# VH-VL binders against q8ixk2r445to577: the designs that were tried, part 306

Target 1, 133 residues: q8ixk2r445to577
Amino acid sequence: FFGMLQNKGLTDYCFDYNPPDENQIVGHQVILYLCHGMGQNQFFEYTSQKEIRYNTHQPEGCIAVEAGMDTLIMHLCEETAPENQKFILQEDGSLFHEQSKKCVQAARKESSDSFVPLLRDCTNSDHQKWFFK
Key: E = the ipSAE of ESMFold2; O = the ipSAE of OpenDDE; V2 = 0.75 times the mean of E and O plus 0.25 times the DockQ between their complexes.

## First folded at step 15 (VH-VL)

Design d32 (framework fv_axatilimab; at its last look DockQ between E and O 0.90; V2 from the best seeds 0.82)
Fold by ESMFold2, look of step 15:
Structure d32 (fold): chain C 133 residues (1-133), chain A 120 residues (1-120), chain B 107 residues (1-107)
Amino acid sequence: as target 1 above (133 residues)
Amino acid sequence: EVTLKESGPALVKPTQTLTLTCTFSGFSLSTYGMGVGWIRQPPGKALEWLANIYEDDDKYYNPSLKNRLTISKDTSKNQVVLTMTNMDPVDTATYYCARLRYGDYYFDYWGQGTMVTVSS
Amino acid sequence: DIQMTQSPSSLSASVGDRVTITCRASQDISKYLAWYQQKPGKAPKLLIYDASELQSGVPSRFSGSGSGTDYTLTISSLQPEDFATYYCQQDYDWPYTFGGGTKVEIK
């Protein structure tokens, strides 16, 4: 799939990546922002290797979760997807992170105007359901 | 079994500072993303959220009370402390501490509460 | 601050009745809503989170639904232990605010 990755429960919010330095796209956190489809910040590709790839920019980035953490961070894509970059987008819309065995959930960053995707124990919550538009 | 218990004075005078201690067991503030919050309930009235603190020592306060509240923790003693300055009779309430996880700002286990009366 | 309005403020019901309680938010809260049960002299107990997810150990006769600004707690067959005051709480934005409560009393 290629497009905007939207949250079902947090209406009209999409994965968004806006690194402060366009020449260094790795190491920053993925956020959730109102879906707009303008520019290149909200377009991602879900690949056959189970990557969520930010490929509208060179070099290409892949979403990862570092061991023991719950935040989604941009890493460089690799020829063979490492385990921390593998996500299963299931038929029910859940986005399962294989290495941690947790699901991606939309959550507010406390006392902030920002929302972020975070790993949590899997539930049936609509905040854990995602789809491409 | 997760338990929390509030302790502190039952009576304070106007302008005094209230200090409440939450002592808990069955979980630790060394666990990633774990937190404790404070909520109060004036007699016969709605609940009001006051403050949260998390394992990484991040602290968050109700904006309407931010200049009066301080929250802190001692992870090794399983304690969280709330300090509220310049108490007024309108602050008379039952004060609860409760557990939450960062990102999920609802409270799954509550202490029994402690009644604090602010004398006139 | 997001205001949470519950209705009714009280109701009377018999064991076995289906009970519904509503909660309206002053703005869209995107299903960031919890329900609590509180008995006299006791702390609230979490029943439902994320509008419809049942907390562990809560009987299946409790259910939650809703979206946007309008949310409902349903007790499908009221039991004697269900007579209590019920509160909704939004966790969409700080400060996290609670409804005024709905007291469910014996008819």
Scores: ipSAE 0.688, ipTM 0.899, lowest interface PAE 1.6, mean pLDDT 92
Fold by OpenDDE, look of step 15:
Structure d32 (fold): chain C 133 residues (1-133), chain A 120 residues (1-120), chain B 107 residues (1-107)
Amino acid sequence: as target 1 above (133 residues)
Amino acid sequence: EVTLKESGPALVKPTQTLTLTCTFSGFSLSTYGMGVGWIRQPPGKALEWLANIYEDDDKYYNPSLKNRLTISKDTSKNQVVLTMTNMDPVDTATYYCARLRYGDYYFDYWGQGTMVTVSS
Amino acid sequence: DIQMTQSPSSLSASVGDRVTITCRASQDISKYLAWYQQKPGKAPKLLIYDASELQSGVPSRFSGSGSGTDYTLTISSLQPEDFATYYCQQDYDWPYTFGGGTKVEIK
């Protein structure tokens, strides 16, 4: 699966990554932004290694969850996907993080107009449902 | 078991400052993303959100009352304090503190509330 | 601010009745909607969050639905302990706002 990764509950919002430096893409948080289908910031790929790849840049980035955190951070992809980069995109649209045993949920960020994907206990909320478009 | 309890004066004079303390147990404001908020309810009326504070000391206020509100925490005591200046009879209400979490801005546990009357 | 309008403001019902309460937001709140139950002299109790997720310990006769601006709380079979005032709350945008409430009274 590849393309825009869109949330079901938070309509018209997609995974978005816009690193400050195009030549150094790791270390920043993945956010949610209005789906626009333009550029490379909203293009992701779900791979057979259970990675969510940001592959519009070289070297390729892979979404990871750092220890003790509930945010999604961009790391470099590795030949063998590390445990903190493994996600299961289920048929019902839930995005399950294997290591934390939590689900990715669209959440409001502070008092701004922005949203972010956060790890939460898995529910049937549409805010935890995702699909590629 | 999660519990919260409000404490403070039941009576405040106009123009005086209200100080309320929320003492809680069953959770900690040292836990990532954990928060406590204040909500008030005038007699027979709807609920109004006042302010939130989180484990990282991030604070949010109702814009209509922001200039009058200050929220703070003492993590070691499991307490959150709300101050509200220039109280007016219109501020008479039951004041609640409640637990919330960053990203989930609903309140899953509430204190019993404390009635505050503003009168000369 | 996002305005939350509940309807009706009050209703009378009997035990066993199906009760429906509506909450309308002034703009799309993308299912960031919670429902609370409040009994006289008591604090509100969370029933539902994310428009349709039942809070732990809440009876299954309570359910929530809706999207966009329109949301509904349903009690499939009203029980004696369900007579109370119900409030909706949006957590889509700051400041988070509550509906005016719906009082469910005994007929």
Scores: ipSAE 0.890, ipTM 0.948, lowest interface PAE 0.5, mean pLDDT 95
ESMFold2 (binder alone), look of step 15: mean pLDDT 92; pTM 0.934
OpenDDE, second read of step 15: ipSAE 0.839; ipTM 0.935

Design d33 (framework fv_axatilimab; at its last look DockQ between E and O 0.88; V2 from the best seeds 0.82)
Fold by ESMFold2, look of step 15:
Structure d33 (fold): chain C 133 residues (1-133), chain A 120 residues (1-120), chain B 107 residues (1-107)
Amino acid sequence: as target 1 above (133 residues)
Amino acid sequence: EVTLKESGPALVKPTQTLTLTCTFSGFSLSTYGMGVGWIRQPPGKALEWLANIYWDDDKYYNPSLKNRLTISKDTSKNQVVLTMTNMDPVDTATYYCARLRYGDYYFDYWGQGTMVTVSS
Amino acid sequence: DIQMTQSPSSLSASVGDRVTITCRASQDISKFLAWYQQKPGKAPKLLIYDASELQSGVPSRFSGSGSGTDYTLTISSLQPEDFATYYCQQDYDWPYTFGGGTKVEIK
């Protein structure tokens, strides 16, 4: 799948990546932002390797979660997807992170206007349901 | 088993500073994502959120009370402390501490509460 | 601040009744809503989070629904231990605010 990855419960919010330095796409957190489809910040590809790839510009970025953490961070894609970059988009819309065995959930940063995706124990919450548009 | 317990004075005079301690067990604020918050309830009235503190020492306050509140933690003692300055009779309430996880701003385990009366 | 309006403020019901309590937010809160039960002299107990997810150990007779600004707590068959005051709480935006409560009393 390719397009805007949207949250079911937090309506009109999409995965968004806006690194502070356009020449350094690695190491920053993925956010959720109002879906707009302008520019390249909200376009992601879900690959056959179970990767979520950001903007097809080279070098390609892949979403990862570092061991013991719950934040989604941009890493460089590798020829064979490492375990921390594998997500399963399930039939029910849940986005399962294989290595941690947790699901991606929409959450607000406290005392902020910003939302972010975070890993949490899997539930049936609509905040853990995602779809491409 | 997760438990929390509030302690502090039952009576304070107007203008005094209130200090409340939350002592908890069954979890630790060294655990990534874990937090403790304070909520109060005036007699017969609705609950009001006061402040949250998290494992990473980030602190968040109700904006209407921000200049009166200070929250801190001692992770090794499993304690969180709330200080509220310039107490007024309208601050008479039961004060609760409760557990939450960052990102999920609802409270899954609560202490039994401590009643604080503010009067001369 | 997001205002949470509960209705009714109180109701009387019998064991076995279906009870419905409503909570309306002053703006869309995108299902960031929790329900609590509170008995006299006791702390609130979390029943439901994310509008419809049951907290562990909560009986299935409790259910939550709603979206946007309008949310409902339903008790499908009221039990003696369910006579209490119920509060909704939004966790969409700070400060996190609570409804005024609905007291469910014995008829």
Scores: ipSAE 0.690, ipTM 0.900, lowest interface PAE 1.5, mean pLDDT 92
Fold by OpenDDE, look of step 15:
Structure d33 (fold): chain C 133 residues (1-133), chain A 120 residues (1-120), chain B 107 residues (1-107)
Amino acid sequence: as target 1 above (133 residues)
Amino acid sequence: EVTLKESGPALVKPTQTLTLTCTFSGFSLSTYGMGVGWIRQPPGKALEWLANIYWDDDKYYNPSLKNRLTISKDTSKNQVVLTMTNMDPVDTATYYCARLRYGDYYFDYWGQGTMVTVSS
Amino acid sequence: DIQMTQSPSSLSASVGDRVTITCRASQDISKFLAWYQQKPGKAPKLLIYDASELQSGVPSRFSGSGSGTDYTLTISSLQPEDFATYYCQQDYDWPYTFGGGTKVEIK
């Protein structure tokens, strides 16, 4: 699966990554932004290694969750996907993070008018449902 | 078990400052993501959100009352304090403190509320 | 600010009735909507969050639905303990706002 990763509940919002430096793509938080499909900021791939890969840049980035955090941070992809980069995109649209045993949920970012994907206990909320478009 | 309890004066004179304390248990404001908010409800009327404070001391206020509100926490005592200046009879209401979580801005546990009457 | 309008403001119903309460937001709030129950002299109790998720311990006769600007709380079969005032709340944008409430009274 590849393309824009769109939230079902938060209508018209997609995964978005726009690093300040295109030559240094790691270390920043993945956010949610209005789906526009323009450029490379909203193009992601779900791979057979259970990665959510940001592959419009080289080297390629993979979404990871750092220890003790609930935010999605861009890391470099590895030959073998590390545990903190493994997600299961279920048929029902839930995006499950294996290591934390939590689900990715669209949430409001504090102190801003933006939204972010966060790890939360898994529910049937449409804010936890995702699909590639 | 999560519990919250409001305490403060039941009567305040106009122009005076209201100070309310929320004492809670079953959770900590040292825990990532935890927050406590204040909501008030005039007699027979709807609910109005006032302010939130989180584990990282981040604070949010209702814009309509921002200049009158101050929220603070004492994590070691499991307490949150709300001050509201220049009280007016229109501020007469039951004041609630409630728990919320960062990213989930609904309130899952509430105190029983404390009635505050503003009168000369 | 986002305005939350509930309808009706009050209704009379009997035990066993299906009750429907509506909440309309002044703009799309993308299912960032919670429902509360409040009994006289008591604090509000969270029933539903994220428009349709049932809070733990809440009876299954309560359900929430809706999208965009329009949301509904449904009680499939009204019980004696369900006579109360119900409020919706949006958590889409600051400041978070509540509806005006719907009082469910005994017919």
Scores: ipSAE 0.913, ipTM 0.956, lowest interface PAE 0.5, mean pLDDT 96
ESMFold2 (binder alone), look of step 15: mean pLDDT 92; pTM 0.936
OpenDDE, second read of step 15: ipSAE 0.909; ipTM 0.955

Design d34 (framework fv_axatilimab; at its last fold request DockQ between E and O 0.93; V2 from the best seeds 0.84)
Fold by ESMFold2, look of step 15:
Structure d34 (fold): chain C 133 residues (1-133), chain A 120 residues (1-120), chain B 107 residues (1-107)
Amino acid sequence: as target 1 above (133 residues)
Amino acid sequence: EVTLKESGPALVKPTQTLTLTCTFSGFSLSTYGMGVGWIRQPPGKALEWLANIYWDDDKYYNPSLKNRLTISKDTSKNQVVLTMTNMDPVDTATYYCARLRYGDYYFDYWGQGTMVTVSS
Amino acid sequence: DIQMTQSPSSLSASVGDRVTITCRASQDISKYLAWYQQKPGKAPKLLIYDASELQSGVPSRFSGSGSGTDYTLTISSLQPEDFATYYCQQDYSWPYTFGGGTKVEIK
């Protein structure tokens, strides 16, 4: 799949990557932003290796979760996908992180207008349901 | 296993500062993502959120009460403390502490509450 | 602040009745809604989060639904222990706000 990765419960919000340093694609957090489809910040590829790739940029980035964290961070993609970069988009729309056995959930940063994807114990919440557009 | 308990004075005079302590067990504020909040309920009225504090010492206050509230924690003692300055009779309420996780701003375990009366 | 309006403010019901309580937000809260049960002299107890997810240990006769601004709590077959006041709470936007409550009384 390639496109905008949208949340079902938090309507019209998409995965978005907007690193503050144009010379450094790696190490920044993925956010959720209103879907707009303009530019390159909201287009991701879900690969056969179960990666979520930010591939409108060279070198390509892959979404990862670092040990002990619940935030989604951009790493460089590797030839063989590391375990912390593997996500399963399940038939029910849940986005399952294999290594942690947790699901991606849309959550607000407290006292902020911003939302972020975070790992949580899996539920049937629409905030844990995602689809490509 | 998760329990919380509020302690503090039952009576406070107008203009005084209220100090409430939440002592909890079954979880720790050293655990990533964990938090404790304070909520009050005037007699016969709806609940009002006051403040949250998290494992990383981030603190958030109801903006209508921001300048009157201070929240702090002592992780080694499993305690959270709320102070509220310049108490007024309209602040008479049952005060609760409750557990939450950052990102999920609802409260899954609550203390029994402590009634605070503000009277001259 | 997001205003939460509950309806009705009170109702009378018999054991076995289906009870529906409504919560309306002053703006779209995208299913960031929780329901609590509170008995006299007791703290609130979380029943439902994310509009429809049942908290662990809560009986399956409780369910939640809704989207946008309109949400409901349903008790499919009222039991004696369900006579209480029910509150909704939005956690969409700071400050988090609660509804005025719905008191469910024995008829």
Scores: ipSAE 0.736, ipTM 0.905, lowest interface PAE 1.3, mean pLDDT 92
Fold by OpenDDE, fold request of step 16:
Structure d34 (fold): chain C 133 residues (1-133), chain A 120 residues (1-120), chain B 107 residues (1-107)
Amino acid sequence: as target 1 above (133 residues)
Amino acid sequence: EVTLKESGPALVKPTQTLTLTCTFSGFSLSTYGMGVGWIRQPPGKALEWLANIYWDDDKYYNPSLKNRLTISKDTSKNQVVLTMTNMDPVDTATYYCARLRYGDYYFDYWGQGTMVTVSS
Amino acid sequence: DIQMTQSPSSLSASVGDRVTITCRASQDISKYLAWYQQKPGKAPKLLIYDASELQSGVPSRFSGSGSGTDYTLTISSLQPEDFATYYCQQDYSWPYTFGGGTKVEIK
């Protein structure tokens, strides 16, 4: 699967990553933004290694969850996907992070107009449902 | 078990400052993502959110009352303090503290509330 | 600010009745909606979050639905302990706002 990764509950919002430096793409948080399909910042790939890969840039980035955190951070992809970069996109649309055993949920930042994907206990909320478009 | 309990004066005079303390257990504000908020409810009226504070000491206030509100925490004591200046009879309400989580701005556990009457 | 309008403000019902309470937001809140139950002299109790997720320990007779601006809380079969005031709350936008409440009274 590849393309825009869109949330079901938070309508018209997609995974978005726009690093300040295209030559240094890691270390920043993945956010949610209105789906526009423009550029390369909303294109992701779900790979056979269970990665959410940001492959429009070189070197390629993979979404990771750092220890003790609930945010999605861009790391470099590795030949063998590390545990903290493994996700299961389930048939019901839930995006499950294997290591944390939590699901990715669309959440709003406090007092901002911005949304971010966060790890939360898995529910049937449409905020935890995702699909590629 | 998560519990919260509000404490403070039941009576405040106009123009005085209200100081309320929320003492909680079953969770910690040292835990990433944890937050405590204050909500008030005038008698027979709806609920109004006042302020939130989080584990990282990030604070948020209702814009309509921001200039009057200060929220702080003492993580070691599991306490959150709310101060509200220049109290007016219109501020008479039951004041609640409640738990929330960063990104989830609903309140899953509430204190019993403390009634605050502003009167001369 | 987002205004939350509940309807009706009050209703009378009997035990066993199906009760529906509506909450309308002044703008699309994308299912960032919670429901609370409050009994006299008590604190609000969370019933539903994310529009339709049942909080742990809440009876299954409670359910939430809706999208966009319109949301409903349904009690499939009203029980004696369900007579209370119910509030909706949006957590889509800061500041977070509550509805005016719906009092469910005994007929």
Scores: ipSAE 0.915, ipTM 0.956, lowest interface PAE 0.5, mean pLDDT 96
ESMFold2 (binder alone), look of step 15: mean pLDDT 93; pTM 0.936
OpenDDE, look of step 15: ipSAE 0.913; ipTM 0.956
OpenDDE, second read of step 15: ipSAE 0.885; ipTM 0.949
ESMFold2, fold request of step 16: ipSAE 0.709, 0.657, 0.702; ipTM 0.902, 0.891, 0.901
ESMFold2 (binder alone), fold request of step 16: mean pLDDT 93, 93, 93; pTM 0.936, 0.935, 0.936
OpenDDE, fold request of step 16: ipSAE 0.910, 0.906; ipTM 0.955, 0.953

Design d35 (framework fv_axatilimab; at its last look DockQ between E and O 0.85; V2 from the best seeds 0.83)
Fold by OpenDDE, look of step 15:
Formats: structure tokens, C-alpha cells, sequence
Structure d35 (fold): chain C 133 residues (1-133), chain A 120 residues (1-120), chain B 107 residues (1-107)
């Protein structure tokens, strides 16, 4: 699966990554932004290694969850996907992070008008449902 | 078991400052993501959100009352304090403290509330 | 601020009835909506969040639905303990606001 990764509950919002430096793509937080499908910022790929790849840049980035965190941070992809980069995109649209055993949920940042994907306990919420478009 | 309990004066005179304390158990404001909010409800009327405070001491206020509200926490005592200045009879209400979580701005556990009457 | 309008303000029903309460937001709140039950002299109790997710311990006869600006709380078969006032709350934007409430009374 590849393309824009869109949330079902928070309609018209997609995974978005816009690093300050295109040559240094790691270390920043993945956010949610209005789906526009332009450029490389909203193009992701779900791979057979259970990675969510940001592959419009080289080297390729993979979404990871750092220890003790609930945010999605861009790391470099590895030949073998590390445990903190493994996600299961279920048929029902839930995006499950294997290591934390939590689901990715669209949430609002309280101090801004922006939204971010956060790890939460898994529920039937449409804010935890995702699909590629 | 999560519990919250409000405490403070039942009667306040106009122009005086109201100080309410929320004492809770079953969770900690040292825990990432945890928050406590205050909500009030005038007799026979709807609920109104007042303020939130989180584990990282981040604070949010209802804009309509922001200049009158101050929220603070004592994590070691599991307490959150709300102060409201220049009280008026219109501020007569039951005041609740409740738990919420960062990113989930609904309230899953509530105190029983404390009635505050503003009267001369 | 986002205004939340509930309808009806009150209704009379009998045990076993299907009850529907509506909440309308002044703008799209993208299912960031919670429902609370409040009995006289008691604090509100969370029933539903994220428009349709049932809070743990809440009976399955309660359900939530809706999207955009329009949301509904449904009690499939009203029980004696369900007579109360119900409130919706949006958690889409600050300040978070509540509906005016719907009182469910005994017919």
C-alpha cells in the first residue's frame, strides 16, 4: 500500500512529514495535515516488513516510536526493520504498533490548531482508522 | 480506582477570590499525558469548562474567564488548585474537577462537585 | 467558540422505549464528541467518546453515531436508571464546550 495515509474520523487529514532540511530527514515528528497529495510530504508506503516508509527521499525514512514516547518520529530505514518501526495495518483500518501494543490515533495538539498521530490504547474509534488513498 | 474530590468554601462574597482544591487518587500528575480540569455548572444549567492543567505544568483557560482564573498543581500531594478572582453572584455553581488526558479532551472521571454560592 | 445545540431540551419516555438525542455543532468537529449522563445531585458520567466509542462499564444499550456537525446518542431500550440529563461535549477545539443538555423524564 502506498499514497496518502488518511484518517477516517478526522476527515481530510493525512500523514504529513516536512523536514526542515531535505538532506536531513530524520528526527522530526510526523504530523497530520489536510490531504493535498502534492509534493512528497504526504506520500508513504506500507511495506512487507511492516514499515511505514517515507520513500520520496534518499536515504529513505521509516516511522518509529522512541522509548517512552507516544509520538511518531522519522528514523532511517534499516535493512531489517527494528521493533520500534513495526506497524500492522489491519483490515479494519487500525494501525497497530507492535512494540507498544498501542494504536495510532489522530489527535489534536492542545497548544495549536494542528493535529498529530499519537499512540493510544486501541479502541473502535474512527480516529484510529486509516486508509491509503 | 480513580477518585477526585473538590474542597473549598461553600460561600464567597462578591469581589472576593475563590480557591478550590482538587484532591485525587488512582493516578498521578507525574504520569505523562495526565491532566486535571475544572468544570462548573450553575443550578439548573449546562456545564462550562474552566481550566486544565497537565503533568508538564501546561495550563489552559476558558478565554471568557482567563483573566480571573489561575490553575496550579502539587504533584506530591496529588492536588490541583483553582483560583477565581472577583467573584460575582453569576458565578454561583457546582464546581467539578475531573481527569482528562492529553489528546483526549473529554473527562473520564469526575469529582462529586462542590457547591459554591456567591452572595453578600 | 464552537456552539453545541442539543435537541430536544427535554423528552418523556417509558421504560423499554428507544430514545434518541441529537447534538449539533456550529462547525465540523470531526467526531471529537463525548456524551455524558448526569443524575440529579451527581457528577456527570462519561458514556461515549469519539462520537461512537463506548466507555468501559457503560451498558451496550447506549450508542453514539454521527459525523460532521450532527451527532446522536441512542438508548435502544430505556431502563429505569437511565432517566437523567444527557450532555454532549466537543473536544475538537478550545475552549471545549458542552451542549445545553437533554432531560429524559418518565412518561
Amino acid sequence: as target 1 above (133 residues)
Amino acid sequence: EVTLKESGPALVKPTQTLTLTCTFSGFSLSTYGMGVGWIRQPPGKALEWLANIYWDDDKYYNPSLKNRLTISKDTSKNQVVLTMTNMDPVDTATYYCARLRYGDYYFDYWGQGTMVTVSS
Amino acid sequence: DIQMTQSPSSLSASVGDRVTITCRASQDISKYLAWYQQKPGKAPKLLIYDASTLQSGVPSRFSGSGSGTDYTLTISSLQPEDFATYYCQQDYDWPYTFGGGTKVEIK
Scores: ipSAE 0.906, ipTM 0.956, lowest interface PAE 0.5, mean pLDDT 96
Fold by ESMFold2, look of step 15:
Structure d35 (fold): chain C 133 residues (1-133), chain A 120 residues (1-120), chain B 107 residues (1-107)
Amino acid sequence: as target 1 above (133 residues)
Amino acid sequence: EVTLKESGPALVKPTQTLTLTCTFSGFSLSTYGMGVGWIRQPPGKALEWLANIYWDDDKYYNPSLKNRLTISKDTSKNQVVLTMTNMDPVDTATYYCARLRYGDYYFDYWGQGTMVTVSS
Amino acid sequence: DIQMTQSPSSLSASVGDRVTITCRASQDISKYLAWYQQKPGKAPKLLIYDASTLQSGVPSRFSGSGSGTDYTLTISSLQPEDFATYYCQQDYDWPYTFGGGTKVEIK
């Protein structure tokens, strides 16, 4: 799969990565932003290794979750995907993080205009359902 | 088993500062993502959100009351404290503390509430 | 602030009745909606979050639905313990606001 990864419940919001330095793509949080398809911020690849890659430019980034955290952070991709970079996009649209056994959910940052993907216990909420378009 | 309990004065005079303490058990504010909020309910009326505090000490306030509210925590004591300045009879309400998780701004466990009356 | 309007403000019902309560937001809240039950002198109890997801331990006779601005809480067969006031709450945008409540009374 390659394209914009959209949330079902939070209508018209997509994964978005906007690092402050285009030459330093590691270590910043993935956000959700209105889907627009402009530029390179909203295009991701879901790979056979279960990675979500930011690969419209080199070097490629892979979405990861650091131990004990629930935020999605950009790391460099590795030849063999580390466990913290593996996600399963299930048939029901849930995006399951294997290492933590949690699902990706759309949520607002507290008292902010910004939305972010966060890990939560898996539920049937449409805020935990995702699809590529 | 998650429990929360509010404590503080039942009666305050207009212009005084209200201080309420939430003491909880069954969870900790050292746990990533965990938070405690305050909500009030005037007699016979709707609930009103007041403030949230999280494990990382980030604090958020209802904008309509922002300049009157201060929230703080003592993680080692499992306590959250709310202060509200310049009390007025319109602030008469039952005050609740409740648990939430960052990102999910609804409250899954509530204290029993404490009634605060503001009158001369 | 997002205004939450509940209808009706009160209703009378008998044990076994199907009860439907509505909540309308002043703008699209994208299913960021919770329902609470409150009995007199008691704290609210969370029933449903994310519009339709049932809180653990809540009986399956409770269900939620809706999208956009319009949301519904349904009790499929009212039980004696269900006579209470029900509140909706949006958690889409701050300040997080509650509906005015719907009191379900014994007929």
Scores: ipSAE 0.739, ipTM 0.909, lowest interface PAE 1.2, mean pLDDT 92
ESMFold2 (binder alone), look of step 15: mean pLDDT 93; pTM 0.939
OpenDDE, second read of step 15: ipSAE 0.894; ipTM 0.953

